# Ledger of designs, part 28: VHH binders against Inositol oxygenase (Miox)

Target 1, 258 residues: Inositol oxygenase (Miox), of Mus musculus (Mouse) (q9qxn5)
Amino acid sequence: FRNYTSGPLLDRVFTTYKLMHTHQTVDFVSRKRIQYGSFSYKKMTIMEAVGMLDDLVDESDPDVDFPNSFHAFQTAEGIRKAHPDKDWFHLVGLLHDLGKIMALWGEPQWAVVGDTFPVGCRPQASVVFCDSTFQDNPDLQDPRYSTELGMYQPHCGLENVLMSWGHDEYLYQMMKFNKFSLPSEAFYMIRFHSFYPWHTGGDYRQLCSQQDLDMLPWVQEFNKFDLYTKCPDLPDVESLRPYYQGLIDKYCPGTLSW
Key: E = the ipSAE of ESMFold2; O = the ipSAE of OpenDDE; V2 = 0.75 times the mean of E and O plus 0.25 times the DockQ between their complexes.

## First folded at step 17 (VHH; framework vhh_gocatamig_d2)

Design d1 (from b4 with K106R; at its last look DockQ between E and O 0.85; V2 from the best seeds 0.83)
Fold by ESMFold2, look of step 17:
Structure d1 (fold): chain B 258 residues (1-258), chain A 118 residues (1-118)
Amino acid sequence: as target 1 above (258 residues)
Amino acid sequence: EVQLVESGGGLVQPGGSLTLSCAASGFTFSSNSMVWYRQAPGKKRELVAGITSGGSTVYMDSVKGRFTISRDNAKNSVYLQMNSLRAEDTAVYYCAAKLYPHWDIRYWGQGTLVTVSS
């Protein structure tokens, strides 16, 4: 399980998850899906969005305290080395955390970053800090949401599950709205990459369809590169920019609606 | 079949008020979110306000404090009280439902015209 017990930033991480697990409810997620449904907050290119992440540090990370823009290129370059033949997959690495820009627009980080979980059903054991952070979540008092399946039918498919609101779902829906020409695996990996209780913890299989099981290996492969690794040789972002601009021009060109 | 019928539009002077209504049928109204969008000539359709099944509300910044969304589950109706109207509020206003599990709005009303003119 991802229950952090030490690290130089542990107090910040626990506080973020306590707020997340208290306030992420079916009602909260429903409200955010209304709020962000029009993608009308800003017009900008992908590279402009990457630049905005220079000002963001992910408060859910126990071991790292540097801007998230470096992680975008670090993840992308890790994928490029392992999968040199899949240029769309390199781009997934660059893109995957861009939904974190919501934190720069006034969203609290507990609604943006960190591991996700389904709202509308009982949290499962591999959810980080599960034993100590859900006591004040009002959905657990609601018989519609407090059982193993909660509001969901067995094997309904993760596309039909309301995940806690954060950068995964925001970015997935932004990509759909702007009609990115990436493969379906790319959309799926971005949508569920923070769902660690499922893809790493093995929980929530009762909600999965066969399509989810078929996609799981892709999410697990991406996860190998998404982990923050200590690397003495961080990428020279300026030297990499032309390559990634070429991928942006291919798959998600121009000024996009955010 | 899902039906959404708006009413209450019309001509008002700046500073005036209108109440828009939307009668809904063909789905479980009390379990789903309801939204108002508007579209001015030559502009994209934009969110005005929304209300969840739990009663939480969302407003676009330009209408916050002037508009109030509400719902009456017994009447399967959603309302938009519009106060302190401005010329910029002139648009066709559309009622819509956010039906779980769908992200996209699949059902729109036909719209009701609001014109703010001196």
Scores: ipSAE 0.808, ipTM 0.931, lowest interface PAE 0.7, mean pLDDT 91
Fold by OpenDDE, look of step 17:
Structure d1 (fold): chain B 258 residues (1-258), chain A 118 residues (1-118)
Amino acid sequence: as target 1 above (258 residues)
Amino acid sequence: EVQLVESGGGLVQPGGSLTLSCAASGFTFSSNSMVWYRQAPGKKRELVAGITSGGSTVYMDSVKGRFTISRDNAKNSVYLQMNSLRAEDTAVYYCAAKLYPHWDIRYWGQGTLVTVSS
């Protein structure tokens, strides 16, 4: 999985990342944080949000071309099988991509899907297509943002780093705003599961605190399921719905602010 | 200490105009985003407008074309020009700042009341 060198979806994927790496700037992310920070776009339940993903295909995913809602249940069930003792982790599987609903609200996919990276500093080599997609990013012409550390202090912690805007950061903030009763590990997985340069590429360690390093194994554990549960065969969603509704009721009940 | 002080509120007739000001202190103003919120009676506080340190703006749909947010870094101030005011714009307006590194933390002023009534 994650084949960025060949395949019928390559052109689409590259185009998405080119746009992303061109337009994701400190200013852009700051604007989006303002725009979405009040969570006034929609009132709906988690299950309603899951349903909305039936209409969304992730254009940054080189491996699949089916609705993202399938992936949500696939990921959740994968986690459930491997970690039966952690029901909150099952729910993380279901939730992790719900932030992609922004695309259904008109947000371009390069601002919603795909790998995330810190803005406000020079992109590191493990960022996908790094050598061919950042040439037109205006931040790289700004001395404040064009060095390795950019606007950041060494080991400032990822909590203090401005990540590219996307479904990860949105959902993380949404979860905080709505006061989900999930453990800190869940929040970390949601916020950084798409930060592949970090959890897979080994980059951006100069920004990491000890807490980040302590949480890294969780993000890596989640990533196993995020990558390898994708297949055309979808479990019987209707049969699974009661179980996951129970988890939703436990950790994030009712109508939520999106 | 972070301080935000709003001014400019008052009573205005429908169709009228007001300019709100917010004077900020206690942080590097030019490097941070500023926002205006409002809270109408019996309603939740809502985003009205925001402006990034880079000058990009955000507006709630109901005020687009009528309200303009701007900033003067030399004066450490953010402004909200409100034109074509409507009764539904009646609210206490709050200035807020989202400061690095706590991007999700808002510092609030005490607010200024805007009443739109005939």
Scores: ipSAE 0.850, ipTM 0.938, lowest interface PAE 0.5, mean pLDDT 93
ESMFold2 (binder alone), look of step 17: mean pLDDT 83; pTM 0.822

Design d2 (from b4 with D104E; at its last look DockQ between E and O 0.92; V2 from the best seeds 0.84)
Fold by OpenDDE, look of step 17:
Structure d2 (fold): chain B 258 residues (1-258), chain A 118 residues (1-118)
Amino acid sequence: as target 1 above (258 residues)
Amino acid sequence: EVQLVESGGGLVQPGGSLTLSCAASGFTFSSNSMVWYRQAPGKKRELVAGITSGGSTVYMDSVKGRFTISRDNAKNSVYLQMNSLRAEDTAVYYCAAKLYPHWEIKYWGQGTLVTVSS
């Protein structure tokens, strides 16, 4: 999947990334962290959040044009089949895109969906559309942010890197704030599953700590399901709800702060 | 040691104005975002306004157009100009530093009480 060949769908995708790569700056991400950092937008359960995604189509996805709620269950079931012994991993499948609800709150999709990348340093070559979408990014005109390392120290660790704002970072922070009882691997998958330049492109290794490298295989494992479970056939969601509600109750119960 | 000290709170009538100040020390002020929170009686603490190191501002909807957050890096201070104050603005206002790369706020001031009443 991730077919970036020409067509109407590609035009939409390219437009989204052009906006993203233009407007995602250190300052922008800082503002968004302030804005969403109090998690005061909504009180709701995980299942309610999943339901909200019924109305959301990811404009950055070149492979599918259906609601993300379908993809959530598809991903979860894929993981469940491959890793039946890790119920927390099943839940990660269901959760991973829930941060996209920001789009339903009026946040533009270029600030919500799509591949993520570090801001505050020069974008590396594996960033999608890198050669044609960053020309208008003001940070690249700032000597602090326009070098390979930019504002960062070598091997500082991804925990110390300012990622582009999107559903990954939002949900990661939301999970921390609400004290999800998931393992650290789950948090890592959520935070970096869209960081394709890193886990697929092999870039940004100069920023990585040993911990990042140790966690990389998990993110790559998750990515298999995130990519290859996308299909027009929707599972029987109603039949699956009891199982996943059980997982929700186990790891992230009740009404949560979003 | 990080210190944040708020001042400027007090009693004001509806429609009045007040300016809060926060003096910061113990960290690189100019490189970090600063925020104002408030907590009304019986309610949770909520974001009021924030300002990035770059000077961009964020406001909660209820204070947009009425409140202005600003900073003076030379004085290591952040300010909150509050105009057209309403009864519902009554709260203890807190200054905080939102230090990167942390998401959670680690340092709070003691707060300053703002009471809007006739």
Scores: ipSAE 0.794, ipTM 0.920, lowest interface PAE 0.6, mean pLDDT 93
Fold by ESMFold2, look of step 17:
Structure d2 (fold): chain B 258 residues (1-258), chain A 118 residues (1-118)
Amino acid sequence: as target 1 above (258 residues)
Amino acid sequence: EVQLVESGGGLVQPGGSLTLSCAASGFTFSSNSMVWYRQAPGKKRELVAGITSGGSTVYMDSVKGRFTISRDNAKNSVYLQMNSLRAEDTAVYYCAAKLYPHWEIKYWGQGTLVTVSS
């Protein structure tokens, strides 16, 4: 899984990351935080949003080429089997990629999908394609943003870091706006699950607080299911829908603001 | 400590123009994004326009091409030039800052009323 050296999808994946690493800047992220600050684009339920992902294939994913809605149920069911006592965690699996709906609203996929990285400081070595994709990013020429810490104080906490804009942060903020009744671990996992340079690569520890260290095992546990449940044996979504509708009714019911 | 003071509202005829201004203090103005929101009677407050510290802009669809946001870092001020005004632009207009690292807007100006009527 995560084969960035060969494979039939590699050219699409590289192109997505080249665009991402060129255009994701402090200024770009700041603009998106203004644009999406009000959650007034659409009113719909969670299951309506899941259905919209039927039309989306993640162009940054090197492993699979099928609609993202199936991935949501695969991840959720993997968690359900391993953690039957934590129904909120099953729901995290279903929810985690719903921010990808921005791609269906006209956002380019490099601003929606893929691994995230901090803007405002020098990219670290475990960022995928780091050695070949950042040459045209204008922040590299700005002394405020080109050092190891860049604009950040040591150990400021990841909540104070401007991550590259995408589905993680959009969904986290949507969940806060709509007041989902999930535990704090759920919000944290969704917010940082695409930050592979940190939770898998071991980079960016100079930005982490104690809270981030305490939460890292949760993100790593989620990552097992996000990564290892991708397969061509697609789940029977119709048979699963009643269970997950029950969890939606419990934690994030009704028509939500997106 | 943070203070945002709007001015420039008033009564104007349809098709007319107004310039709103907002004077800011109590934070590092040049490092933060500035936004204009508006609220019509009985309606929710909505984003009108925003400008990043780097000068990039955001506009709601209904004002694109008619409104222009700008900033002057030397004067700690943000402006909203409103042209081709319509009755539906009638609202109280609020200045706000998006203060890094916060997502939520904590500090609002007092608002300035814009009335567009014949």
Scores: ipSAE 0.833, ipTM 0.936, lowest interface PAE 0.6, mean pLDDT 92
ESMFold2 (binder alone), look of step 17: mean pLDDT 83; pTM 0.826

Design d3 (from b4 with Y100W; at its last look DockQ between E and O 0.87; V2 from the best seeds 0.74)
Fold by OpenDDE, look of step 17:
Structure d3 (fold): chain B 258 residues (1-258), chain A 118 residues (1-118)
Amino acid sequence: as target 1 above (258 residues)
Amino acid sequence: EVQLVESGGGLVQPGGSLTLSCAASGFTFSSNSMVWYRQAPGKKRELVAGITSGGSTVYMDSVKGRFTISRDNAKNSVYLQMNSLRAEDTAVYYCAAKLWPHWDIKYWGQGTLVTVSS
């Protein structure tokens, strides 16, 4: 999927990315990290958060036009079928887009959804719409941020890279803050599943540590399900709820800070 | 060694004003975001205001229009001007820094007490 060349959603998608690539700067991301870093917006359970996504349509997604809550369960079930021995991975499927709740709190979608990329350095060619959307980004006029490495050192590791703000980074930080008992692979999947320039485009390797490269296959494995589980046929969510509640209770129980 | 030293706290009447200062050392101040937190009695520590190295500001809703965060890079200092103070603003106020590349690590001062009471 990921058709950016045709379809009725193309204009909407392009507009979202144009805004994203214009306004996602080092300063912007720094501000958002401050704003959301205390996780004081909401107290709720994972299942409550999943429910909130019923009202959210991702404007950056060219393939589907239905609520993201459906996609959460579809992704989770896809993973469950393929990896029955890894229940934590099933949960990652359910969780991965929960950071999109920021849009429901008034955050514009260009700051929530879509592909992510490092700020503080020149965008690489595999970034979607790279040739037509970064012209108005002020960071590209700053000599600190306009080179290939920008503010970064070679192979500094993605942990030391400032990613564009969005649901990936937010949820990753949220998971850390709330001390989810998931494995490190889960955290990597959540944080970088939208970093398509990296895991699919093969770019930004100059920033990667060996640890990043070691984790790359996991992010790629997750991406298979994220892309190909989107369909109009929905599982019976009510029948699945007990299973996933069990996983939530195991790895991220109770009322959490968002 | 990173050091943050708050000052300016004290007792003030409702509707009064107070300016908090935080002197920072041990890191490149101008390149990092600074934040003010507060902790009221019996409550959790909460974000009050933040300012990026670029000068963008963030405020919690309850202080918007009343509090102003600013910085002086030449003095390695961050300030919190607090106007129209309310009883509910009573708290220990902490200065904090999030240093690159450890975005999740906060360095804290010892705090300064602000008491708003008639």
Scores: ipSAE 0.607, ipTM 0.849, lowest interface PAE 0.9, mean pLDDT 92
Fold by ESMFold2, look of step 17:
Structure d3 (fold): chain B 258 residues (1-258), chain A 118 residues (1-118)
Amino acid sequence: as target 1 above (258 residues)
Amino acid sequence: EVQLVESGGGLVQPGGSLTLSCAASGFTFSSNSMVWYRQAPGKKRELVAGITSGGSTVYMDSVKGRFTISRDNAKNSVYLQMNSLRAEDTAVYYCAAKLWPHWDIKYWGQGTLVTVSS
C-alpha cells in the first residue's frame, strides 16, 4: 500500500490526504465538473503551462520539494529513453501533470494533486491512509455511496466512474475539448495515472470493464516512469525544449483553451 | 425524451430583476446537476450558474452576488433569480442538464431572451 511511513515531508502529505479524503464527495466532484466544464479560464500554449509549473511544489509527494515542471521533463525523458519509437508517449510524460496548474489558480492542492479514488462508493484498502482519513467524509454516511459498489453497476467501466477531482480528469477533459491528436492510450494513461489504488493496488476491479483491463498495462508502463523520475536528479530543461516543442506542434499546437 | 423548457425572460430596465424558470422532464432530475448558460449576440455560450443535485452552487464572477440559482426537486424545476441587472446581462438564457456520468451537455432548452435596456 502507499501508506507513507517515512519521508522528509510526511506531515504535509498526510494533511493533504486527510483534507482530500474529507472533502472529496460526489457533490464536490459534481461542482468541479460544472466549474471547469467550459475551458474558459485561460488561453495559453502547452509550454506556457509547463512554465507555470515552475511555481508549483506538489504537497502530496513525501520525497520531493522542488518545482513540478522538472518532473514533467524527467518523466518525458525516461519514456523517451525506453520507448524511442513512440514520440506521442514522450509527450504524455511532459503533459501528464499539467492539470496541476489549477493549484496556481486558487484551488487547494487536495483538489488538484495526489492519488485519486472513486467517489460514490466505499474506499478500498489500498487508498493512501484509507484507515485514518475518511472518517469525516459525509458520503460514508449516505447509503447511496457507502457500499462496495455504491452508486455504480458492476463492471460499468472506469469511464463511467466519478473519480475524485484533480489534475488527471481536468487534463483529460481539456485534451478532449482541444482535440489533441494523440492516440487513445495517451488519453487513458493521463486520465488514470493517479489512480494508484487500481493500477498498483489491485483494488476497484469490480468497477472495471474489459476496456480497462486492456488499458491497465499501458497505465502500469507509464507509472514506471512517473514513479522512478520523482528522484531529486533534475534534467537540463532548457536543452530539451526544442524537441518537446516539436512534439507539441505535432499533437497539440498553438494557443489552447484551459 | 429529455425536455427542458425555460420561461420568465423579458424586457427589464437596468437595476431591475427577473426570475427565470426551467421545467425539466425525461430524466431523473434529483440525481443530476442543472446549469444556466447564456449567449449574447455575437458571443459564445457561457456558463452563468450551476447547481448540483446536492445543492452546491457555481457562479461566473460577473454575476456573483446578483444572481441566485436554486432548484425544486418536487417540481423538477431550476430557477435563476437575477437582481441588479445590467445591459451586459442581455442574452438568450439556456437551461441545461449535466447528466451523470457524462461530461458533455447533450440537452439544452430552447432559450428565453432577457433584454436589459433603458
Scores: ipSAE 0.779, ipTM 0.921, lowest interface PAE 0.9, mean pLDDT 90
ESMFold2 (binder alone), look of step 17: mean pLDDT 82; pTM 0.818

Design d4 (from b4 with L99I; at its last fold request DockQ between E and O 0.88; V2 from the best seeds 0.86)
Fold by OpenDDE, fold request of step 21:
Structure d4 (fold): chain B 258 residues (1-258), chain A 118 residues (1-118)
Amino acid sequence: as target 1 above (258 residues)
Amino acid sequence: EVQLVESGGGLVQPGGSLTLSCAASGFTFSSNSMVWYRQAPGKKRELVAGITSGGSTVYMDSVKGRFTISRDNAKNSVYLQMNSLRAEDTAVYYCAAKIYPHWDIKYWGQGTLVTVSS
């Protein structure tokens, strides 16, 4: 769940979203796509990246009070239990937050974590804190980006939509760059698992193609595990490593470009 | 048809300066990001600098403070001012466009050779 209690935690989360909704612009996202688009920051394996998650703090997540790598394995195992026939889906569970490593490279939290949304158009109502956090976003003062559709054509497809920069978009691009052999459903899950306005709020349908709508149930299915697998009972990660390494070797082997 | 034509390369001594130019056509230049890449012999192509349509810039670490990317939308051109050139800057420099909506598709020029040598 994404329940925030009043107090310091809520203040922290709100501050993060305020920064996000202020600075996530078409220009910013474009710049980040250039910056990270060459994937020249690090060469490492998936398992190495998973290990790096434990050094991260997610300021937008009120639900996790344990290392992020455990959440990855919890999510993966939840999926594994529910969908034993889809080993690629298990791997998606493990991978989904790996983009957060950008924070270790100095990227601010508001550019890494939290809910995502399309830039280049007016934020829709289901965006968290929508009424109180976009006042200082310069794009909303630009007629190109301030309407419902903004720079986009009706039903142009999310493929043609510029998403706010974060771990979702980064990892999605990384997966494409490194030519992961995962199905398209996996790519949708990775790219849009934080796009709550869409998969939960029911917004931004005016931008969606039929393909997007067809993929929506998959993103929603993934979200069940992302939200509900968070528990204080930590998995025996060491016992799980061989299985998931096997999946990594199958779908995204070796040293990858990050 | 998207066309990118680089110019300005040549031989320069260490510590010298060059300005590369890229003339673009076949797309709405002012609305898209432009990027300079370079490829040295035996090495992979690497990002040197990028500039968004909004004018925000990105640089690789080794060229920060020495190189400056800029654009002139009226001329549909992007530039790379290279100062304090080093031997390791020797490479073929390529201009690329990241064009909406296909941001992942890079359109490349033929490149211009920069040789830094005594």
Scores: ipSAE 0.872, ipTM 0.945, lowest interface PAE 0.5, mean pLDDT 93
Fold by ESMFold2, fold request of step 21:
Structure d4 (fold): chain B 258 residues (1-258), chain A 118 residues (1-118)
Amino acid sequence: as target 1 above (258 residues)
Amino acid sequence: EVQLVESGGGLVQPGGSLTLSCAASGFTFSSNSMVWYRQAPGKKRELVAGITSGGSTVYMDSVKGRFTISRDNAKNSVYLQMNSLRAEDTAVYYCAAKIYPHWDIKYWGQGTLVTVSS
């Protein structure tokens, strides 16, 4: 479903995915896990990080061309309207894209945004542009990584899969480092929300454990709000700030390590 | 059991050079990333350099162009060539492995002291 054929920004989107699928390898992901292992780049609050996204437009998105900071509030408010009783879930909406700050630190967007996929095994058919973007990826020539399971054991669990590097895994690990007091569902949704080949496409089931099957409905529920609220209508952010600051104070207060 | 043994530390004058070595055992060395961290007196442990199994490297900004990390899979060893040493490089240097699938470093060496002073 994610093979975009139209949209005013399609050339940019395809280029982003071509670069991603060429350069995201086991070696690249391993290097990023070293680079970002210590969360020592910056100290700032959640709201400061949200404000930094004012300068970021997601180049993997074919339909919108506005700052990603507005997307954070759009997603959060969509969840709040549908799930008024789960304040932690509202906060997941605000937080989920904050790993995109890596693009402001010099990371190319193909290493930050867009759909994720496992490195270390053969890409499956529902990976966006799969048929036309992997030809130059050197891992496909490596017998350790070119089979269906590649480097992985059957049903090893997605927690043990090296996903392509991007904002999902960065933010998940940042949240663990800073000891956010959110439920485990929140951590899981953030970690895998860009894994469209799995949660929407139905691929990679051979890598999933029972935990992944149990969590899939949460990721799919989050996806309704992430995908549905990608529209040009911009929220009244300043009126919303006090509510979300209250949630930040509850679950992830103060100055955090990024 | 996993073992990481650093060597090569010592006293060196500013502008000098030193090579640190780390011998590893108890895991598949050639399939995993290796890292050097350091801890200066009164400071938190910080990443200095890392090298993936595929040979890609990471360096902290303050050591780029002066330090070089390398690995020898036949000897299960990782090295840190430290050139143009400065007083601020004084620290205990620790070898560690990033062992798949773990994000956190589980195993550290005992450390080797590097002192840069005249």
Scores: ipSAE 0.840, ipTM 0.942, lowest interface PAE 0.6, mean pLDDT 91
ESMFold2, look of step 17: ipSAE 0.830; ipTM 0.938
ESMFold2 (binder alone), look of step 17: mean pLDDT 82; pTM 0.818
OpenDDE, look of step 17: ipSAE 0.860; ipTM 0.939
ESMFold2, fold request of step 21: ipSAE 0.828, 0.821; ipTM 0.936, 0.933
ESMFold2 (binder alone), fold request of step 21: mean pLDDT 82, 82, 82; pTM 0.817, 0.816, 0.815
OpenDDE, fold request of step 21: ipSAE 0.861, 0.870; ipTM 0.941, 0.943

